# Ledger of designs, part 49: VHH binders against Profilin-1 (pfn-1)

Target 1, 132 residues: Profilin-1 (pfn-1), of Caenorhabditis elegans (q9xw16)
Amino acid sequence: MSGWNAYIDTMTAAAPSIKRCAIVGAADGSVWARTEADNVFKASEEELKTFVALFNDVTQVPAKGADIEGVHYVVPRTEESLIFGKKENTGFFAVKTKSAVLIAVYEGPNEVAAQVRKAVESMQTYLNNAGY

## First folded at step 9 (VHH)

Design va82 (from va2 with L50T; framework vhh_4orz_3)
Fold by ESMFold2-Fast, scan of step 9:
Structure va82 (fold): chain B 132 residues (1-132), chain A 123 residues (1-123)
Amino acid sequence: as target 1 above (132 residues)
Amino acid sequence: EVQLVESGGGLVQAGGSLRLFCAASGFTFSDYSMAWLRQAPGKRREWVATISYAGDYDYADSVKDRFTISRDNAKNTVSLQMNSLKPEDTAIYFCAAETSFDWGDSTYEYDYWGQGTQVTVSS
């Protein structure tokens, strides 16, 4: 099992409202680790390649939205290394590090969204400091 | 101060059409994503459609292909064109504003709400 799966476990433990998540390569969207079994992150290789390319110019994303696991999300805003989207009571946070993109899909209102964002940003900081 | 005012509701026959308008004042409309939600008697509030400040939009599955959301930033207005109306579309329709600057730190789902406009579909 890859050591990257331990980081998936850390994020889901920190924010239980995360339903599915993954760590993927920033250059190509290749999956390094993802939630498994009943919580399988289902994004295709093609979808992930398209998704990570959004970080090349995040200013265009609110006009087009983002697709994850075949679900279209309206993106209300972006930061240089952060894209998040909403659909009803579901949403996602995605953050870019030097070499990776972390994607977490969650369910719940804004109270739980804040917890999910903090979990992925904490991991983003850790990985950047580790050179990833 | 901040106000969202819905209009365009009314009574219509099944298969008919209505266009709802939401006029916004007291905030920088172009910075906000706008949404329509509805609440039928005795039911929970249901999301209908969203349009981002930059023009991307999405719809609940129950209204796809029948409803169209649009916005006019020069007039500070968001609208909802409702076609092929069904009795199950009967509800109070609310306009809501969600800040484009929400980093997920807010405890509020929407920053501002209108008072709603009644839509009744008979058959």
Scores: ipSAE 0.355, ipTM 0.670, lowest interface PAE 2.3, mean pLDDT 85

Design va83 (from va2 with L50Y; framework vhh_4orz_3)
Fold by ESMFold2-Fast, scan of step 9:
Structure va83 (fold): chain B 132 residues (1-132), chain A 123 residues (1-123)
Amino acid sequence: as target 1 above (132 residues)
Amino acid sequence: EVQLVESGGGLVQAGGSLRLFCAASGFTFSDYSMAWLRQAPGKRREWVAYISYAGDYDYADSVKDRFTISRDNAKNTVSLQMNSLKPEDTAIYFCAAETSFDWGDSTYEYDYWGQGTQVTVSS
């Protein structure tokens, strides 16, 4: 059962500061894979649907921020397929591929954010090249 | 060239209020997110409040409901209204700017910093 969970494992191995992450459908926010057990990514179905809809117009996101797992994050900038948010000692990176949105929530100082961004961007590139 | 100049600090008694201002020059202020950070003697800098270039904002739990951040793009200023001040709020308060354009790298270090303004809250 390597399915989509193998990609979660790859990202968390590349950036151990990722506390929780998920791969969800870009159209509806349906969960394809997520971290489990003590690291379970526990965003609600409604929250994920709202979150993936942010990629329909990323230019509006910095004005309102983003909510993940009931936590509000200020979004200092967006790119076509990238939203990242900040809150004290935690943050997230989310990237959109053709069919999926990858969300990684991390905890730690600013240098670990760089590792998380690289892990998420590497997976984004891989999935896009694989047709996802 | 680029400058951030803080003002409004001073000595105040516990329960009092102060309003800090940060005047920005030498860059396109409206493209930058702005933050207030503070540093007490012998401690590391801590984040206090943040406002994005687009107006969304957030606060550290220690100051939530007491402090209010705002910006005025026409005047190139960011301000911090501080109410119900406590002795624990005693620190040098710094204004910092982070570009919302051309991130460069993914480090959370701010692009520009002011020199700071001293806030002292007596018991």
Scores: ipSAE 0.301, ipTM 0.616, lowest interface PAE 2.6, mean pLDDT 85

Design va84 (from va2 with L50W; framework vhh_4orz_3)
Fold by ESMFold2-Fast, scan of step 9:
Structure va84 (fold): chain B 132 residues (1-132), chain A 123 residues (1-123)
Amino acid sequence: as target 1 above (132 residues)
Amino acid sequence: EVQLVESGGGLVQAGGSLRLFCAASGFTFSDYSMAWLRQAPGKRREWVAWISYAGDYDYADSVKDRFTISRDNAKNTVSLQMNSLKPEDTAIYFCAAETSFDWGDSTYEYDYWGQGTQVTVSS
């Protein structure tokens, strides 16, 4: 959708430890906006379609893990409308809204992970209130 | 003191154009996202357009292709160019500012608000 890059920019400014991120359709994983150029989010459409389907039953995800940009992440637990994972010193947070899934990949220790989670959850709340 | 001052409102015939301006002072303008919201008689406040601190933008479906939001960081202003105005665009238009680091728990939650400027579109 036009102007969705503004939300990517706002989130990235709030948490500079976000290396790459995207906003995708919850129904099909279609990309609405993503980081590009030096920070291009590289997930394929097929991978994103598989990923958003995980939100149909988040309780099964810790047993299987999740794949983002061809990287397999260990998912230690899930929460309602939240999937997050770790791989060494990298990780991701993904949240589902009414019509979108927001995915942010970061690098850094647990302190920066907390900032990234806050940024992603704040955007989730904003988009839900906006009807997305 | 923080201030947002709107101007450019007025009475215009359907199909006409208006340009609204919002002059900001008392904060670091370039660190803030800016928005235009409107409230029509007897209705709730409605988000119209938004522009990030970085210049990316978004519009409500009702105004897409008719309205254009822009900002001038050197002059601490945000503007809304309104074309092909319709009677249903009649409302008080508000300028609002939010930090690039927190956009709140509500679509209408902003750090700073202007007083509003009246736009009336007659058929």
Scores: ipSAE 0.000, ipTM 0.108, lowest interface PAE 16.2, mean pLDDT 80

Design va85 (from va2 with D58E; framework vhh_4orz_3)
Fold by ESMFold2-Fast, scan of step 9:
Structure va85 (fold): chain B 132 residues (1-132), chain A 123 residues (1-123)
Amino acid sequence: as target 1 above (132 residues)
Amino acid sequence: EVQLVESGGGLVQAGGSLRLFCAASGFTFSDYSMAWLRQAPGKRREWVALISYAGDYEYADSVKDRFTISRDNAKNTVSLQMNSLKPEDTAIYFCAAETSFDWGDSTYEYDYWGQGTQVTVSS
C-alpha cells in the first residue's frame, strides 16, 4: 500500500507552484514524508521540532517569524491551525491536523499563493477526516 | 470607523526618492501586520513590502535594496522609503492591514484598504 509519499504527490499535483513540501509529526516534527531528489525538503530535525512547537502558541509567531530550511520568513498572521510566511518571491503554508503538520514551500508571485493554500487546506481536511 | 490614509506620492525623476506614509485610525494598529501594494496602469495589483506588527519585514524582488518599510506603533503610522526610483515604479501605492489568510490573491485578502497615493517616475 502507498505510504505518506502519496499525499505529497497529491498536493504537488494540485498546486504545481509548490517546490518542496513535507508531512511531519505534530508532536515532535519527525518526518513522515517529504519531496526528494531535485526538490528535496532540507529542514533539519532540530529546525522541524522548533517549527511544530510554534503551533502551541501561534499568536507569538508574527513577532519573530519562522525558519524553514534555514530561510527566515515573515509571518504576517496566523490562525489556530495555520501559519504562513513570505520571503521575497517565495513563501510557505503550514497547517496542523490532529497528528501531523503539512508544510509546503512555494515559489512564484503572490497570486499563486492562494492555490497553494487551497491545496494544503484540502489535504488538511482530508487527513483530519481520516483521523490524522 | 476604520481608515487608512496614504500620502507622500508625487512626480519624481528616475534615480530620485520619495517617502510614503500611511496613517491608520479606527482599529488597534499594533495588532496588525501592514503591507504596501501597488498597481501600475493596465497591470494587476502587486505586493511591494510587508512588516509584521512586531517589526519583522520583507520585500518583493523588484524593490529589494531600494525600498525600506518601517512602522511607528505609537503614532499608528507605516512608511515606505523609496530610493533609486525607476519608471517601472510608476503606480498607485496602497496601504493595507493584513488580516486574512489568502495572502496575495485578491484585494479581499486585506481589511482596511486605503485610497492610494500616485507615484509617477519620469525618465
Scores: ipSAE 0.079, ipTM 0.500, lowest interface PAE 5.1, mean pLDDT 83

Design va86 (from va2 with L50V A60K; framework vhh_4orz_3)
Fold by ESMFold2-Fast, scan of step 9:
Structure va86 (fold): chain B 132 residues (1-132), chain A 123 residues (1-123)
Amino acid sequence: as target 1 above (132 residues)
Amino acid sequence: EVQLVESGGGLVQAGGSLRLFCAASGFTFSDYSMAWLRQAPGKRREWVAVISYAGDYDYKDSVKDRFTISRDNAKNTVSLQMNSLKPEDTAIYFCAAETSFDWGDSTYEYDYWGQGTQVTVSS
């Protein structure tokens, strides 16, 4: 596997309900890789910097929610390295590794959310074990 | 023993207001996100508003400027203030609870549902 785009391809292959995703730097939200073309992940660097800062204290997130691609998501709960939210027929899962944050936006009912969560958490485990 | 009971529905003229209440019992209300959904005759059930256990909220775009969701954890209630009602708002309104602990499991979209309350908006 070469380059960060290969990890994007792995996640989207594992969970086809992922519509857009990105791998960004945990410290600054800088984009390492993202879906492009028809599935372009549209978040600005300013928005991503704000988003990754949420992982500094995830316990505060359910009171404020999270904004991704200009869309506000209510966050029902968080785990130490997991933030997720839902809006109508869309949702997201975001996980933090040592050096990165993975963000996956999906479309569909809650029946597809479990597959998306599994794909994102599997990649989180892989990257942590690889030292990222 | 788990129960959600809606109240406050009824008949109102276009431009009027109604306040819906949902009283919860049999679970730890403060751990749950609460939602309002509605179903009009011949249409699928649609989400209207949600409020997290910690108070963040969101609305369907068509009701955003007219409806306000709020919760009172001390009284185990969630409410929906509906202003500037339109005939298109006519539906059965349902209260639903989703645990803050188990979201993202495909079996737990909404853990608990009320029976619904009818809202009819006359022209």
Scores: ipSAE 0.486, ipTM 0.719, lowest interface PAE 1.4, mean pLDDT 85

Design va87 (from va2 with D61E; framework vhh_4orz_3)
Fold by ESMFold2-Fast, scan of step 9:
Structure va87 (fold): chain B 132 residues (1-132), chain A 123 residues (1-123)
Amino acid sequence: as target 1 above (132 residues)
Amino acid sequence: EVQLVESGGGLVQAGGSLRLFCAASGFTFSDYSMAWLRQAPGKRREWVALISYAGDYDYAESVKDRFTISRDNAKNTVSLQMNSLKPEDTAIYFCAAETSFDWGDSTYEYDYWGQGTQVTVSS
């Protein structure tokens, strides 16, 4: 848990279109690290607990969508450890590792979305290899 | 043989309504998310509405309280009800279908596209 802010910095450096992001516990949605100040990630503890529970069965998510920071996103696509949400000119990617969920909210077109996905998947791989 | 065919476009005065239809054939419609996009003269395509294969939906801010997207899996159709039309809604409207995203090698997110249907709103 120590130094988790460094991973936030790495992701935002790799994909500058990430507006807000967080690393939360997979079991309870507890915040380990998040963007702050002008880019504060402001999801409530209750919302995050609900959100991480979506990874228990991602196949059900496209029917209901997902809520992050009080905003409803349509989820057109899931994979075992990935949820992708879309809302007008914004979207998110969320990926699950062994013990964490990484959430990145971005703004921009599909070109930007591809860059954000790559950044969160790279971090997912790194953390899984590190035992997280 | 895969086809998306739009219909329902036309000329209407400001404040009027139109209903667009997209008839799908040649693929398993119920496995696809469906979207409507539009392109105004001299502009790039912009997203209007999306409905997932499972029925959740969303709209662009500019159309949010005026347009309604729906789908009928038994008839392989997606529809867009357009109310309170404005001159700035004038565009060619395209239906698009998606089972997967090209997640890093492409800027497009749709597998299939229709030819489009013209909507013209006069003031």
Scores: ipSAE 0.354, ipTM 0.613, lowest interface PAE 2.1, mean pLDDT 85

Design va88 (from va2 with A35G L50I; framework vhh_4orz_3)
Fold by ESMFold2-Fast, scan of step 9:
Structure va88 (fold): chain B 132 residues (1-132), chain A 123 residues (1-123)
Amino acid sequence: as target 1 above (132 residues)
Amino acid sequence: EVQLVESGGGLVQAGGSLRLFCAASGFTFSDYSMGWLRQAPGKRREWVAIISYAGDYDYADSVKDRFTISRDNAKNTVSLQMNSLKPEDTAIYFCAAETSFDWGDSTYEYDYWGQGTQVTVSS
């Protein structure tokens, strides 16, 4: 649905350091929208199904890490609806809403990461309030 | 007072092995991710390995399959086993600690640093 692409555009406009992102179903990891073309989000359906299942028990994630687009990220910390990971000067933020998981992969230093986190958490709040 | 003290560096021939140790004090070690970074003379600092407080780990591509990071929370130590050493591994190796608290509000930096230990690999 093209409507979901508008949310991708909103997040990337708020945090231009987002390299690739997606909105996927929380139950099964099905892709609702993702960045395309030069910024295509490349995670497979199998990987996304595994990834969204991490939200079933986020407390176990720092021991295992998380894989996105075939890249392994060390997860330093989780919150009930937030998983974030780091790999050198890259990272991701993933947040769960009622029906969706938002995943944003970025490149840059920690001050850039703060902007990305804010954009993703703002969208999470918006979608929860909209019933998603 | 926070302190990180590295040891185990030295001179070794190519193909040899060294084990680096980092002893931590003055903070709650078990709450911190620990890392190793290195800097060769005249070059930029580069990340080598990281281990989370819960034990997951990762390595720079240049050292993957040769180096192994481990931690012992009971002893407040992190170690780096370096195998199949190459002349290009010659550098000062630094232990560093990072908490999740400052994640995303500064440059890609660690909260605490050691003084470093010299590793020299001869051909």
Scores: ipSAE 0.317, ipTM 0.612, lowest interface PAE 2.3, mean pLDDT 84

Design wa1 (from w25 with L103F; framework vhh_6fv0_2)
Fold by ESMFold2-Fast, scan of step 9:
Structure wa1 (fold): chain B 132 residues (1-132), chain A 126 residues (1-126)
Amino acid sequence: as target 1 above (132 residues)
Amino acid sequence: QVQLQESGGGLVQPGGSLRLSCAASGFTFSTYDMYWVRQAPEKGLEWVSTISYSGSNTYYKDSVKGRFTVSRDNAKNTLYLQMNSLKPEDAAQYYCAKDYDIFTGYFGSSPEFDYRGQGTQVTVSS
């Protein structure tokens, strides 16, 4: 019944192949909401602070990759408000809004990756339109 | 070409049960998350349930939790919805879908989805 937890619940229902996800502050990486229990998103506050800073210049990210939950991901390319990565059978999509960064970690084939991307981009659009 | 064919609907009394099926063809069923959605007369399309491509993760609309169970048989390209303890408010045309944008349905836009069937009608009457 919390405001931000409802967005996490909706995102996981939209793409149930998401293993873990979180909504964090764009300025500082502070956690607003995340998946819990068996699917708890485990990134530290310091790791998230480092991660959200990648959006200050996304063009540098493909050369270095990105770290989420202690896992180093290859980032094949970026867009202005989108970072995505791959590591063996797992991957992530992260999108930036005015005030937030949405991070979703998934496992599965390319068709699953496409559904996860659609879910995070739909949430990004909604939050931007809502002033977040 | 993607085809989805729903079946298993019918008339049932409150508290009764029905099992819906969705036969899928024209795509690699085992690599897609799947959805059940419904539409009651003069109402908008509502998301009901989601199942991951592997069957490991399932999610439900709050009003159906504990009463409905989604499952799939990837070898048979078939999606199922077991509906128990049916209520009058569950009466609707039920559809399965593979490219359903559930998020916009919660937050104020008509969702776009890829379904090919006529759906299957569920009626709950005393």
Scores: ipSAE 0.316, ipTM 0.668, lowest interface PAE 3.1, mean pLDDT 85

Design wa10 (from w25 with T104E; framework vhh_6fv0_2)
Fold by ESMFold2-Fast, scan of step 9:
Structure wa10 (fold): chain B 132 residues (1-132), chain A 126 residues (1-126)
Amino acid sequence: as target 1 above (132 residues)
Amino acid sequence: QVQLQESGGGLVQPGGSLRLSCAASGFTFSTYDMYWVRQAPEKGLEWVSTISYSGSNTYYKDSVKGRFTVSRDNAKNTLYLQMNSLKPEDAAQYYCAKDYDILEGYFGSSPEFDYRGQGTQVTVSS
């Protein structure tokens, strides 16, 4: 059974406006942990494999956008280890660590987006320092 | 200026109930996730509960789950914590908070928060 579920629980407690989130392998998009039940993160492993490959060259992403859970998001810009997207009142933040990609899908205004980003980046820092 | 004002604490017997309130001003309350945290004598600051900006999502510390209920009234800019079946270990100063970094607190550093009120004291004794 996965110890990684504790990190999902920590992220959702820190930013309860996260609707769905996951921690996936950076190399292959394999799911390590995700939100479940009414908040189940629905992306297929094939979609996630495609998504994590975007981190190999983030500069190309704003021209193409990104797909998560079958939803196409506009990506206005990227940072070296951060892809974020927006579609109407929904959005996502995805950050890459050494071994993982953290993805959080949220719904709400800019203040909510800022809290979600803070939670995701805090977890990114923790996992990088832990060697992940 | 952001202001948070807690109230509703008091002395209660084990098994009793209290309802805490937090009156918020100086920011658009309805667009922020909100937090309840507590500090018991001789202990560090503990996260208790979180509620999303809309009130749709709530999260609780394991030891209070099923006994405490967080809610909010965005029209009144007020956050609530209904505490039932109170135990001696629930005795603490309770604070509401905005922009609380629960993650940092979980991983071995003192929790940081942007704004916290003066708190309201909860005492549980016979």
Scores: ipSAE 0.198, ipTM 0.599, lowest interface PAE 4.4, mean pLDDT 84

Design wa100 (from w25 with N57W; framework vhh_6fv0_2)
Fold by ESMFold2-Fast, scan of step 9:
Structure wa100 (fold): chain B 132 residues (1-132), chain A 126 residues (1-126)
Amino acid sequence: as target 1 above (132 residues)
Amino acid sequence: QVQLQESGGGLVQPGGSLRLSCAASGFTFSTYDMYWVRQAPEKGLEWVSTISYSGSWTYYKDSVKGRFTVSRDNAKNTLYLQMNSLKPEDAAQYYCAKDYDILTGYFGSSPEFDYRGQGTQVTVSS
């Protein structure tokens, strides 16, 4: 049992509109923890390796978009440690810490998206302060 | 201006039930996920439950799972917490919130977020 599963539980409790989420290694996209069972986060190792590499130059991402769980998302803009995408009423937020990338897929309107972003950024701050 | 008004607290015997309500105004209630949090004298603020904007997703603190049920009525801008099988450790001031950070125990994480609620007190005794 990974201690990282507690962080998944914390994120989903903070923003119940998160449908699926994961914590992956920033260097290689290896999964540290993810939602399971009915809410399993389905991204492949190859997709995650490609995804975390986007943080090496986030300025290129809006031109290409991003793929998560085989779904291509439009990325309207990026920030230094934040990539987010939208596809109709679904979307994702991904943030990079020193050693991890947190990815949360959600469904809902802009107000829900704001709550999901807050949960992901709060976890980002916590992990950075913990040295991760 | 965001306003949250809790009610429904009171004195109950162990094993009893209470239903808390939170009347919301000043924002589009139906588009926000909502939270119940509580504060007991010996504890800091702790998260109890969350419910999605549509009511489709709910999450609970492990110690209340199976005993508490969160729900909402978007037409009435009202959030509810049904509390069954109440225990002495459930005694606390209960608050509702639209912006809550369970990692830090903070709600209203920015000066631009305006949280208002006086809470409703739950006492469990004979």
Scores: ipSAE 0.083, ipTM 0.479, lowest interface PAE 5.9, mean pLDDT 84

Design wa102 (from w25 with T58I; framework vhh_6fv0_2)
Fold by ESMFold2-Fast, scan of step 9:
Parts: structure tokens; C-alpha cells; sequence
Structure wa102 (fold): chain B 132 residues (1-132), chain A 126 residues (1-126)
């Protein structure tokens, strides 16, 4: 939805190294908002449905990795509400709230990854506190 | 300082075998999950295998299941990858990696760290 685009803008402003991101429904992977135009988040509805289902048992994810936008990422480990992956100089952080999953794809060195993680986790906290 | 040193790579014909080793130092090896990852020319880093700190939980990339076997010797601080029935698609630089660095969100043997090992090259051709 249009109202959710403001959260996309907030995350990308907080961590400019985020190349693409989305907010999707935790139950079904339906897109609530995503980056558009030259930064369009390209994941299909089928891929997102598969991705959000990973949060049902994150302990299985490191063995299989995760696919976002047709790209396979190595997932080194997970936390209950956090899946992150890397592929050389690119990566993603995905966090689950009560009702949503936030996905941010970034590019850059390790210092950039730390900034992206902070931005995504800050938004996770905000949305959980807002009842989402 | 965490150090990981890979060895055992080489040139092999399709269908051949190689055994890779990773010598670890600078941390308590027996308390960390370990990983094998690889990078083929013009491709990104690919996860190959995971072995838990105890050796009880082992996972493989689908394309290597039944052909590769990961193992570890905690007394010797060494990680192994036995590679059988090698295919041209397996040709890559192979790296071992320690558990995720919580502060940076990356494996300890990331290419961006000075202590990262050089890896060991596997070439598959006639």
C-alpha cells in the first residue's frame, strides 16, 4: 500500500547503501511496499511466499541458503526474527515483525552491512511497537 | 588473530577426487560451526557445506550431495572436505569460513578481512 512507502523511504534514507528493499506480509509474502523505478525490488510473489515461510523455522535456513530476486545467498546463521545473507560484496538483511517482513538488499563492504542491519532492526522495533 | 589456512587443491580430471584441509588457529575451533564456500571464475561466493561445532549436524549444497563429505577433527583444529566424482562445475577457489561476526554480519574469513586465508584452487579438466 501507498502509506507503507514512507517506511521504505525512511530505511533508505537511514542506510543509503540499501540498493533495493521491500515490506511484505509475514503470512503470505504479499508486497505492502517496495523500492521502484531504477531501484525496483524484483522478487516475484512466488519467491516472496517461499521466503517469508523461512521464518516458520529459521534454524533450517543456513543449510539451504535463501533466494531473493533470483539470487542465491549464503546464510551463515539466523536469529529467531532475523535472516541475513551474503554474496561477495552484496547481501541482505530480513527481519520479521508481528505482521510484516522487512527485506533490504545492499552493496558494499562490512562497514556498510553493519549500518544496513542497524536501519532494518530499528524499523523492526518501530513497527513492533506500533503493533505491526 | 583468527587464521584459516586451506590446502589440498589441485588439477584433477572429471570423475577424480581431492581432499581439502583447513587448519584453524586463533580461536577455540571446537566451539564454532564451520563452513566451506567456493568462488568460481566470474561468479559470486557459493556456500558448499556446513558442519556444526560437534560434527553432529552436517548440510550440503544440493549439487554436491552424495559427492562431497565434510568432516572435522577438533583435537587437531582441522576441517576437511572430501570431494569425489568431481565435475567441471566444481572448479573454483575453495575457502573455509568461521561462524558469523555479529558486529559486521559476515563470516570471519570474509575476503574483506586481513586474516582471511588465500583459499585453495580446484581445477577440473582433462
Amino acid sequence: as target 1 above (132 residues)
Amino acid sequence: QVQLQESGGGLVQPGGSLRLSCAASGFTFSTYDMYWVRQAPEKGLEWVSTISYSGSNIYYKDSVKGRFTVSRDNAKNTLYLQMNSLKPEDAAQYYCAKDYDILTGYFGSSPEFDYRGQGTQVTVSS
Scores: ipSAE 0.000, ipTM 0.173, lowest interface PAE 12.2, mean pLDDT 80

Design wa103 (from w25 with Y35W; framework vhh_6fv0_2)
Fold by ESMFold2-Fast, scan of step 9:
Formats: C-alpha cells, sequence, structure tokens
Structure wa103 (fold): chain B 132 residues (1-132), chain A 126 residues (1-126)
C-alpha cells in the first residue's frame, strides 16, 4: 500500500488503545493515510479541511470545541501545535507538523490517553525532523 | 547491521546533472521507506527526499522539487537520486537513510535519521 500507512501501523502498535487514526495534509486536510476495514477513520474531506484550519488559530478552539467523524468533542485547552478533546471515555489527539496533521482517536481512561499522546507526539517529532 | 554505501557525487558546474546511488545491506530494503538527506559545510542536516518502500510515493523538499527525482530498485537493494539543474545551494555531503525501524512498530527515542553511510560529496562551482 502507501508508505504513509506504515506510520499509521507504527502509531497503532505503539498505542493499541488508538481506535482510529489518520495522517492528513496540513494545508487542505487531504488524507495521506488512515486506518481502514474494522478501524476505518470516517471523517469526510470537508470535515478534515475545517479541522486542519483550526491550527491557524488554536486559541479559539476551546470556546467552540472540535468535530471529528461527526462527533463533537470538548477541547479543554490547546497548545501551538496540539489540539486534544474529550467526550466521556473517548478522545482524540491531533498534532501539526510542517506539512501534516496527525489525528488519533482513542477510547479508555487517562492512562490510555497519556500513552496515545506520547505516540502521537513521538511521530510528530519524527516527521518534523524528517522535514514534513 | 545496517550498512549504506553512497556514490555518484562529484564536481559539476551550475545547471549540470549527477545521479547518486545508495547500496543497502543488513536489512530488508524493500520494507523500508528511504530518505535522502544532505549536510552543507557549517549547516545542519537537511531532508531532501523520501520514497516509500514500494516506490509508489515520493516527496521532495520545496527547493529541489522539479529538479530532483528519487527512485529505487528493490531487486538490487539500491536507492537513486537523479539531480538535474544543480545550483550552488545544492553543494553538500549527501547521505541515504533507512527510515527509523517503522515497520517493526517502533519509533525509537532518537529524533535523528538512521543513516550510517559515509556519504557522497556534491560540489557545484564554475
Amino acid sequence: as target 1 above (132 residues)
Amino acid sequence: QVQLQESGGGLVQPGGSLRLSCAASGFTFSTYDMWWVRQAPEKGLEWVSTISYSGSNTYYKDSVKGRFTVSRDNAKNTLYLQMNSLKPEDAAQYYCAKDYDILTGYFGSSPEFDYRGQGTQVTVSS
């Protein structure tokens, strides 16, 4: 398949509590790779275009929340290149690199969320150092 | 142990062309994305290009896009970089790098590329 799918496989292996994830273009939200089959990441191209635009001014996101896969998440706070949200026992972490946005949706308690964040931030660092 | 052997560098005038090669051994070449990176004197390591393990996807640094073409021959365990319309700014030591063990489900703790070759020198001058 695409070489970007190997990054998806790496993230899900590092944090098995990731239910669905994707790597999308930072400029337009175009999908480079995503989980598929039983773990298909369902966000539309239109939703992803809206989502990646949130990184243009992350300070506005906590007031409105964020939508991924048609689910509205509460965003408690943001960092310059990180948006994360919660809805009950489900959540997501999204990080921006130079050219991409990595989105991982997970299910589980705070210990699981911590592992997912580490996996996403490790991939962010790796891709930034690779020039993406 | 991973071994990477770069070749094909040399002295060329602005506007000239060079084709770099990277011979890989010590790992299953066909299962790894491969990178070309370069380092000019007194500068840091700079990413140039990536090719997916299958060869289906290629990516380039903006400043080389349209001038450089990355390719691979998995049967020969060899990675290539065709460099056209070379500019003085392209002068550097060029290295190929194996992606950081991505297909074993492991990122690694180092933020650096896993490159171990001696590199090949590209000089662009009149």
Scores: ipSAE 0.000, ipTM 0.139, lowest interface PAE 13.5, mean pLDDT 79

